# VH-VL binders against q4pir3: the designs that were tried, part 1

Every score and structure here is a prediction.

Target 1, 250 residues: q4pir3
Amino acid sequence: MSEAQLKTSLEALSQNLLPGNQNHCSFDFQLKEIDDSIKQVIKCALVAAEIKNNECLDMLDSGIRELLDAKQRLLLMQQSVDTLANKTSENISDFENKSLLDIYTQIFKELIQEYEEKSDYGKYGTQGEYIEFKKTIWHEQNTDGSDFPSMKTFFNVMNTEEQEADEVMVYSATFDNRCPLTLQPIVHPILSTACNHFYEKDAILSLLNPTCVCPVVGCEARLQRSLLKEDEILERRLRRAQEISNLKEA
Structure headers, positions and changes below count from the first letter of each chain, unless a header shows other numbers; antibody chains aren't numbered by Kabat.
F, E and O are the ipSAE of ESMFold2-Fast, ESMFold2 and OpenDDE, as the mean of both directions, binder to target and target to binder. V2 is 0.75 times the mean of E and O plus 0.25 times the DockQ between their complexes.
[cut] stands for letters that were removed.

## First folded at step 1 (VH-VL; framework fv_tiragolumab)

Design t1
Fold by ESMFold2-Fast, scan of step 1:
Structure t1 (fold): chain C 250 residues (1-250), chain A 124 residues (1-124), chain B 113 residues (1-113)
Amino acid sequence: as target 1 above (250 residues)
Amino acid sequence: EVQLQQSGPGLVKPSQTLSLTCAISGDSVSSNSAAWNWIRQSPSRGLEWLGKTYYRSKWYNDYAVSVKGRITINPDTSKNQFSLQLNSVTPEDTAVFYCARGLYYGSGSYFDYWGQGTLVTVSS
Amino acid sequence: DIVMTQSPDSLAVSLGERATINCKSSQSVLYSSNNKNYLAWYQQKPGQPPNLLIYWASTRESGVPDRFSGSGSGTDFTLTISSLQAEDVAVYYCQQYYSTPLTFGPGTKVEIK
């Protein structure tokens, strides 16, 4: 292809994909459909919380997360197109020997990988729709007007170095590395995303049929397999706590 | 169509209890999508939100700090109504009192239907 | 508490002309996570309760004429009546529902010039 032909093609593409032309993007319709579905999930959550159907609440939590993932994928596709358009208009010579589709695919791959590597808190904990979902359930389940807690209480946060230092300090004050079921130090932890309690994996899984109430005294959260997640950071913290405990006893 | 109709005495003596009732038609007082509010209006304070009651598997109440401790808002599911009791009233409590339906959004509400209002005068 | 202020206290506008009412909150009522402003506007005529006009800062309540519009974000909000009619003579109030206690502005009286 001649340089003049390539330049003309890239300029035409950048004009059609300009960020200001997003009003013509087909994804606007898809985004609206996802937002409408999220609103329905929240309405269902209010009813499920009122009748204390915790199994339904767990399914709705999974559902809203999937809808938010779909929404983010569409937004990252739009961002990839916008990034490609801006790159071609500014550095047209850099694209002389490369496929536009390949460049788009690489941009999208990098953005989606960034998203997929985020913790659950990073993906959902700061999203307005998910916060509204959690607030709706919270207010339904609390009888004395208690304030809605920090969203971080619903997640085991993958922290920055500073946040990890703060969390370790808090954990060292109240941290119990023993499983509430086995009364032994946890070796293979599994974390409840519903109540942030953790257990020996095999012990809690043996109680599911297919659901159970959290075995921690005073906790009435209903657990099912989809709410139980392996957490590598929790495993590292428990291992470290055990090392410290063993060292102190020696 | 939702309608709210208020009833109660328009004159209360200082130190006594103010009692007002709001009757609901076109909606249920135990509706999961609504909160039932009391708001008062006076020249000195303007429009002032007092509190709400709402049903979410159990009855809940939220009250403004300014009246918390002397206010009670109670639903009556059998009569489809809710009431306001304000204890130890002073002349500063003289106001037009409104009941209103709030559409519930987290910690807050905007009000789509209002009662007709009841002027309550606190004087001897 | 979030304090609401309105300006002007009163305004006189000729029939068919534009009326503009401003509302300020002492802190932002924009919930950044859902990008919604927790602000409503009400109209009150003498002897009547307030009537809802606008919610979410710019969404018109069903049955409200399209000459009423709301705009603004964060701490600064505006209610506009594009072509004032005789029936629009009233006091207008803004209200935040971002935080309890729910609070109202002091009102703006709109009169015919």
Scores: ipSAE 0.000, ipTM 0.385, lowest interface PAE 18.4, mean pLDDT 78

Design t2
Fold by ESMFold2-Fast, scan of step 1:
Structure t2 (fold): chain C 250 residues (1-250), chain A 122 residues (1-122), chain B 113 residues (1-113)
Amino acid sequence: as target 1 above (250 residues)
Amino acid sequence: EVQLQQSGPGLVKPSQTLSLTCAISGDSVSSNSAAWNWIRQSPSRGLEWLGKTYYRSKWYNDYAVSVKGRITINPDTSKNQFSLQLNSVTPEDTAVFYCARDLGYSSSFDYWGQGTLVTVSS
Amino acid sequence: DIVMTQSPDSLAVSLGERATINCKSSQSVLYSSNNKNYLAWYQQKPGQPPNLLIYWASTRESGVPDRFSGSGSGTDFTLTISSLQAEDVAVYYCQQYYSTPLTFGPGTKVEIK
């Protein structure tokens, strides 16, 4: 191909990859589907943990890791496309006599290899979704007041003095189960999707006319019925917090 | 602290229902951190887990496949006890029956009832 | 079902000597998510129910003498009595609680030589 033809092709590709363009490459739909699947795995893990089905929990652990790998792969593909677009826009002469597909493939290969060479801790141990998955299981299975352990304990990571010094321990029993409106432990929780605060269901619903401001100090979110949702994970967690409180009384 | 006390007849005729009760003190049968099990022991089969009942968000039952279909384990929250019913018994069901607690953080049998020898014969 | 096996079937040990009992599971009882082995050891004396000695393969139950110790991981486990006492004459059982049905080993009888 002539230099003029190559330049035109590279400029066209670069423009099509810009944010806001109608031809912009995006995996938003696929990423949402994966996120929804991860949420479903966490819901299934809560039930499996409740009945202590460890074989199912191991299967779900494998499943969430596969979903996180798929999510990361899509993110790296998007990053590779964005990297190609930026390189093409800023230095088109570097791509003279090169296939755009070959350049993309090389960028993606380098990024995916870096990810695949990470330890399991490096891949999953710092991911918010995986941490939530582990915390959900831990809170359900460990009601004796033991601290949620460092994520490193799930991966047999080599312990050094530096790694141990940076390790953060979380106490599973510190979850506050008190309603800001009733000042009593919550029995039937309802969650605000606007501010992520939760309340006793009948108390907050009685406050709506047809809207109200979140009663939590410092929160200015305006609430309406459509923003209030029942959350099964929250309901189970609050019940467990009450059980721990009952064990500490006497 | 926790005690399990068993009661029920020691002799059952073939084809009839074996019925035993385990009374709990020092813990609640509806405790979210415990499960309530029945285990039997015979010279031919050794220790054999039969099933359990436990309360989480609702009552659950798990049964060993060897007795599934003729076993029922039921809690009684008002009396703080749980029972075993084993239908259509045969002489092969002759065993010492134990109730036992397993606890979430240990998931092993930390408290046992005293045991009940049940003989299945005519 | 997970099948549990124990060796030896019976063991005669002199007072004050070390007794070693082995347990094997037909599949791993190591739960990857919490890195714990779902294995327990019980002591049973004639006319009594089994008494829990060890859980999580190596954690001693409260009140159990320190001469009892558990070790192993995955499929192979050991119960050790470091200095056998007269009151330790009993049958010892391993048990997995990794999956249902919960299963026990056939037992190892420990007696004084």
Scores: ipSAE 0.000, ipTM 0.474, lowest interface PAE 11.0, mean pLDDT 81

Design t3
Fold by ESMFold2-Fast, scan of step 1:
Structure t3 (fold): chain C 250 residues (1-250), chain A 123 residues (1-123), chain B 113 residues (1-113)
Amino acid sequence: as target 1 above (250 residues)
Amino acid sequence: EVQLQQSGPGLVKPSQTLSLTCAISGDSVSSNSAAWNWIRQSPSRGLEWLGKTYYRSKWYNDYAVSVKGRITINPDTSKNQFSLQLNSVTPEDTAVFYCAREYSSGWYLFDYWGQGTLVTVSS
Amino acid sequence: DIVMTQSPDSLAVSLGERATINCKSSQSVLYSSNNKNYLAWYQQKPGQPPNLLIYWASTRESGVPDRFSGSGSGTDFTLTISSLQAEDVAVYYCQQYYSTPLTFGPGTKVEIK
C-alpha cells in the first residue's frame, strides 16, 4: 500500500467515525478473503513440494508472507479504529475540533511501525498459517517419518544475541557430557537439528534404519541422517567438560 | 547395483514417433525416492533435459517446454521400465538419448545413466 | 527457464597444473529456506554418459578424487581440478536442479597442453 492509497482509505474511514455515528467498521470480509488465499497457497505448496519444484515453493513462501503482512495490516487498521472509537466515546468534547483522520493516522502509524520492526522470524515464524505452510512442505518432502524441526531453522537469526542466548541455553541445560545411548562420556559428538539433543556419533547412527526416535527421555522427535550434524561449539563445550572432569579425577 | 539398459530403434523418419525404453535393475520404477528422466545430447543444443516420470502416492510427469506437447514418458511397473515417446520428429531431434535416475529426497541429481542411444532422424 | 553458461569453451592445462572452470546461472539457484545451492557438476568422457562429480555446489560425490572441488553461490560457480591427471581429459558440465526444466551448461572441454 502506497501513502496516497492509505490516505484515501483513511478519509473513507474518517467519514464513518463521526461522533454519534453508529456504523460498525469491520474488515471481516477482507480478512476472510486473505485467509482463503492463504489456504490456496498452502494447497499449491503441497503440490509444488510433491513435485519438488523449489522455485515455485520460494515464490509461494514470498506470497504467503505478503498475505500475512496484508492480514496483519488489516488487523492493525481495525485495532486503530477501535482505539479511536474508545477514545472518542470517553472524551467526545476534546475531539470535536480535531481531525479524526490525523488521530487515526497517528495510532495506525505507531502500530504498523512496531510490526515492521520485527524480524522475519517475529513476523512469520510464530504465525499459525505460516507454521502450517512449512509443516505441509516438510511432511511432503520427508515421508520417512522425520519430525518437523524448530521454526527457527527456516530463518537466519539476524539478532546475534538471540542466537547466542538460544545456543547457551541449550548447552547449559545439557552440560552433561554423557551420551544417552552409551551412558559414557561423548568422544565424537553429533547434534540433532530436530530436537537439539546430542549423542555419540556411532551409537546414534547404528540406531538409524533409516530413522529412529530420539533416545532422550521425554523426546518424541524422529531422526534421520540428514538431521544429524557435527557442531564445533558443542565439541568445544564437551572438551572443556572433559578437561574439568580429568582435573578433578587426577 | 543400479543399472539402466536402453533399447529402441536408432533410425526414425521425419514426422514419425521416436520410441525408446529404459529397463531398470537394482531399483523399482515406483520407488518413492527416485524419478526417471530422459535427457538428449546433440552438438547444436548440448545436454537437454526432456522430462521425467515419478511415483509419489500417484504418478507425475514433468516435461520441458522445448518438446511442447509432443512428448510422453510412461512407467511400466510390471516390467520395471519406463519409456519415451516423442511425436512428429524432425532432423533437429537427432541426438544421443539417455535415461537417468534422480535420487534422494530434498535434492535431485542424475546418479545413474543408461548407456545412451543414438537416434538419427533422416529420410 | 534458468539458462546456464560456462567459460571457457575449452581449456588446455599442463599435467599436474590447476584447471578452473566457471559456470553462471541466469537466476539464483540458492534456495532461501535451506540456504543450499542447487548446482551440480558432471564429467563426460568420449563414448560415455556424464558422471556426477559435485552436488550442492561443493559436496563431492562418493568415489570422486579430492583434487576435484566446487565453490560459489547464487549465480556464480567454479569447478577446480587442483592437479590435472591424464584421466581428467573430458568435457565438464554444470547443471541446476533448482527448478524445472532442469538445465545444463554448454560444457567446457579440458585437454592436456
Scores: ipSAE 0.000, ipTM 0.384, lowest interface PAE 17.4, mean pLDDT 78

Design t4
Fold by ESMFold2-Fast, scan of step 1:
Structure t4 (fold): chain C 250 residues (1-250), chain A 125 residues (1-125), chain B 113 residues (1-113)
Amino acid sequence: as target 1 above (250 residues)
Amino acid sequence: EVQLQQSGPGLVKPSQTLSLTCAISGDSVSSNSAAWNWIRQSPSRGLEWLGKTYYRSKWYNDYAVSVKGRITINPDTSKNQFSLQLNSVTPEDTAVFYCARVPYYYDSSGYFDYWGQGTLVTVSS
Amino acid sequence: DIVMTQSPDSLAVSLGERATINCKSSQSVLYSSNNKNYLAWYQQKPGQPPNLLIYWASTRESGVPDRFSGSGSGTDFTLTISSLQAEDVAVYYCQQYYSTPLTFGPGTKVEIK
């Protein structure tokens, strides 16, 4: 294809794929067909949730993810054509004697690979259609007025290696594991429900007779045994902070 | 749940600029599967689509011919909102203005699933 | 531009009665390749924005009662409310999304006799 012909053809293709052009390109209509299918899946999910058919809901979840993948693939194809047209317009001589199809294929492969390497949360957890799908199921199953939870709860994001590393880093860098009474790392933590400060269990209990003021500077909370509780999250957090401290010193 | 909340003045003088903002919650203004629209409603024109802004790899705008040249629709990703500016207003621009979402990317297949509460704008001296 | 028209301009029906609203487009909104009609219906109550009822001419939006149904193809469309409830008193609009600019019908007011 000559330089002028190639440029003209790519610009025409890009314009024909633009939404709002009143051109009923097959690409635009394929997107419309996927959108209709997504809406039907959500309607089926409402019925499945109503009759409490969890097997059907699992199948519909897989189905909507496949439709969202197909939609994204079409959008990336459109983006690839746009990218090719823009690169060619900037310096058409760089593409002389090169296969247009090969260049397109490389652009598309890079974009689709980036998408396919995303976590399930990254692919679906932020998509409006998938959020609507999950909300529809939630509201039907939770008619008592319970609030829709964070999308992250559906993907178990907290159990990823990345999330675990970030949590450990926060414990190590910013979390003070030192007891205000003993000035030593806490071994057996106890949490004040009155002020959310925490202490070495035996140290704070030794100050109760039967009450004491929180030993943290600036805290005026009056403490008693009933306000002091063991907390699993705090125990895990302190354990991780200590593990990281030990690793740094090793 | 997606919610659209509008703000802006309800009175504008002829020849001045009408300015409205639509704040989005429950979705991102830069979502590549949504288009953000302005629609007005008046007794003389009924419901009239004015234009849209949407994000693909870059921002796009599309405007109705009737207002093209005096209309600007701008997204603000930092505040998750989009705005309308309509220049050189006349009393015929008096209307209730709505922002609304098309849930999908493509213009020609757009129906509106969420709407803002509406803002009555009166153009009068 | 595709011009949308609706009939009647206003309709008074008794509670429990069937209400029928017609919508016509100046050109076909049916795409033959996918056999879909690019037509939506909205309900608007005083002081409120329009609410989506139906898209693709006959598909009910989630949460819309089954007494609302859409039918028709090409240029002639109908919205039917099979058993009018007090809460259905509103203005109803059709909208085409076959081509830009997106256009709406002038509306049909539904009120109780």
Scores: ipSAE 0.000, ipTM 0.394, lowest interface PAE 18.4, mean pLDDT 79

Design t5
Fold by ESMFold2-Fast, scan of step 1:
Structure t5 (fold): chain C 250 residues (1-250), chain A 122 residues (1-122), chain B 113 residues (1-113)
Amino acid sequence: as target 1 above (250 residues)
Amino acid sequence: EVQLQQSGPGLVKPSQTLSLTCAISGDSVSSNSAAWNWIRQSPSRGLEWLGKTYYRSKWYNDYAVSVKGRITINPDTSKNQFSLQLNSVTPEDTAVFYCARGIVGATYFDYWGQGTLVTVSS
Amino acid sequence: DIVMTQSPDSLAVSLGERATINCKSSQSVLYSSNNKNYLAWYQQKPGQPPNLLIYWASTRESGVPDRFSGSGSGTDFTLTISSLQAEDVAVYYCQQYYSTPLTFGPGTKVEIK
């Protein structure tokens, strides 16, 4: 096998794994479409949970899991290409008698088998998108101040070998529903995409001229109108926090 | 090599419908990897994306909110072209209009038409 | 909508000198799942359509000279022309494709000093 033959074989393999060329078609656009679909599923889950449509919620749960499986498959395909490139660079003579496609197929098979052997908890329970999906449904259905439970409670986890699963930031039991500017409970929230702090809409907009520094202590993010967005999930969380506060006063 | 060729009138009266066509060579209007876009350029608004049409299992359209009620972008597979119709034009619609090829989910524009200056005036 | 801003509005650079153009997005165009920035750069000369220079913030389009380079991540991006040539006199635009509506910067005009 010559260097030219290796380059030609890699180009042919790239056409199969990345249809088109790098300029016209890549896995990145498929990944973005999957993530956009996941966001839409979460938005639909808010509505389904509000109207208590459990059949729709079951359908959406199945759908988000399928989207996450598709996402992981694409990521492992990309990783397989990177692994093949590294192995070819290290020991070129070791692979002269084998098809590059066969080597790729074996690498991908090993990686996807590892993923498919995971339990449902192992596949979905530690994924940020699935956690947000479950949190969104939980908070809409549980207005009594109950904290979001461990993700393991949504799965039949019998095996303690899953203890080493990657840690994720847990949802805070409570969060502050007061505006840092008005010191009053927020009625119309607006979220900063620059620093993830939130404020009473009219109060923060009054500070813009046309920019301002985030008023939260220790935050030096510079804000402008275009960085301030309404967030439906934040709005629902703040409404729930206010309802809990009102119940305590009653 | 992909080429986009535009055609249509340069002068349209207020309240009328603007109609432009973009003929495609070197690619298919129904290609699964492509999206077919209309963009306009004016001194007041700069470069402004208007919308796109694309085929995946059926035809889809996405339109910018600023024109959504007045705009239609339609493919013609038999002629390998796509068109723009913009209803109820005003002088503020005066611009150079471009058609361009992009990719759904990763829409940067690798091929552009030559551009058509459209003036909306009495 | 994602709002794009560019600085400076215009730039005068001597032949052979470095030109630097900045682009800022009102929110991040970095997609965490693939670690890619959904940002492109275009060159437009009078009477011509925009011409693609760079996509994914730093990937040069085929046929574009290597004096053009893109850098940056998240909200802050830079287009650099390492050694300005006469043919580079043009208006340069950044564009985000992270979300619809697709939006462009207002442009930076590059002139010979």
Scores: ipSAE 0.000, ipTM 0.431, lowest interface PAE 14.4, mean pLDDT 79

Design t6
Fold by ESMFold2-Fast, scan of step 1:
Structure t6 (fold): chain C 250 residues (1-250), chain A 125 residues (1-125), chain B 113 residues (1-113)
Amino acid sequence: as target 1 above (250 residues)
Amino acid sequence: EVQLQQSGPGLVKPSQTLSLTCAISGDSVSSNSAAWNWIRQSPSRGLEWLGKTYYRSKWYNDYAVSVKGRITINPDTSKNQFSLQLNSVTPEDTAVFYCAKGYYDFWSGYLFDYWGQGTLVTVSS
Amino acid sequence: DIVMTQSPDSLAVSLGERATINCKSSQSVLYSSNNKNYLAWYQQKPGQPPNLLIYWASTRESGVPDRFSGSGSGTDFTLTISSLQAEDVAVYYCQQYYSTPLTFGPGTKVEIK
């Protein structure tokens, strides 16, 4: 998103924030654009890691962090609009003689400051997209079967931050290449975008009529064909996991 | 199997509030991969998307310009349902109203793969 | 808003014959980053809600017969029924999901001659 585009969007917000007015405050396109860009950065990282281009990997690391910052900024802008709309409808007298843009700006400033004061670990180290980015690089560069290290090893964190309870993303020490349906190593993977679980393509497709519950124990996600996608990064990770398993077996 | 069951009155007087509820079974209203939509259908306007509510770390709402300012779509996580309230109705709001599940993910966008049975709402005195 | 238009308004086709329905969007629904068209087709039979047939312009939804196919890219799209069956009598709608508000075409009624 350009700064000029953000300014135009903010000007639209200041004019259309009143309940009942034309409120065009949807960032779905911009959020989709950022999410797609993050996926492209991860795909590029796979190639850069394979050819051991550390300069490119450093640039991609900076790029994904900027995209995550931009995504969070858009989410906080939406939150600020929602907060303003709710306050305006419930406490109209409190906003008498105040500019809606000024009120919005104050709300947004408080939210963005809270985000910007987080450490790099707090901003990126617990984000699923960034974890996947780091795992993708690790698996391509590691040939000795070593497990993916703690995300904290990529950041200089103090003991107080190491005790942070915001880490909700679980990452495995080993990458399981076994299909939950066939109990065999996956040959043709397909990924659920609903729950991020993956399966042997023909096995999961045969369960759809037109939906099914994810077969992974403890997962309650409802699956349908539109949520099942082939994923290049997953295919490479599965091939890598099989190579490591074969080496350990030998 | 996802099922959407609609309830609410089929007759509303002009200037009153139209209120409909959509009960969800087989999925959670707070699912990160779902969006919960209201769509109406009339001979004059055809199929018209009214808005959606969806959960992505927090609840969001998006509304069509044509109804913005008089529409509210609210989730109820305790009852696993979502509702539509449309204020200040006119005879032009007479339509069959549908609730529908849309799936939003990185690749699919919003596709309406499950629909409620529909509710004909007539606005007349 | 993206405006959707369909042609023809109605179509009468004999059993076993090909039916072709066209849909146009006022702006491109092709997303360059993933090279996908955010266009869907729905079938609506009398007294029923619409039923999803096709998504991503050409991908058939699970359970939809092979006689239904979608084609096109950008702004011009086609739904084809290769051999019309009696149960295919319905109104067909295209829908874009590229941007909000989500918008539908006005529909094309398919009838048996």
Scores: ipSAE 0.000, ipTM 0.393, lowest interface PAE 15.9, mean pLDDT 77

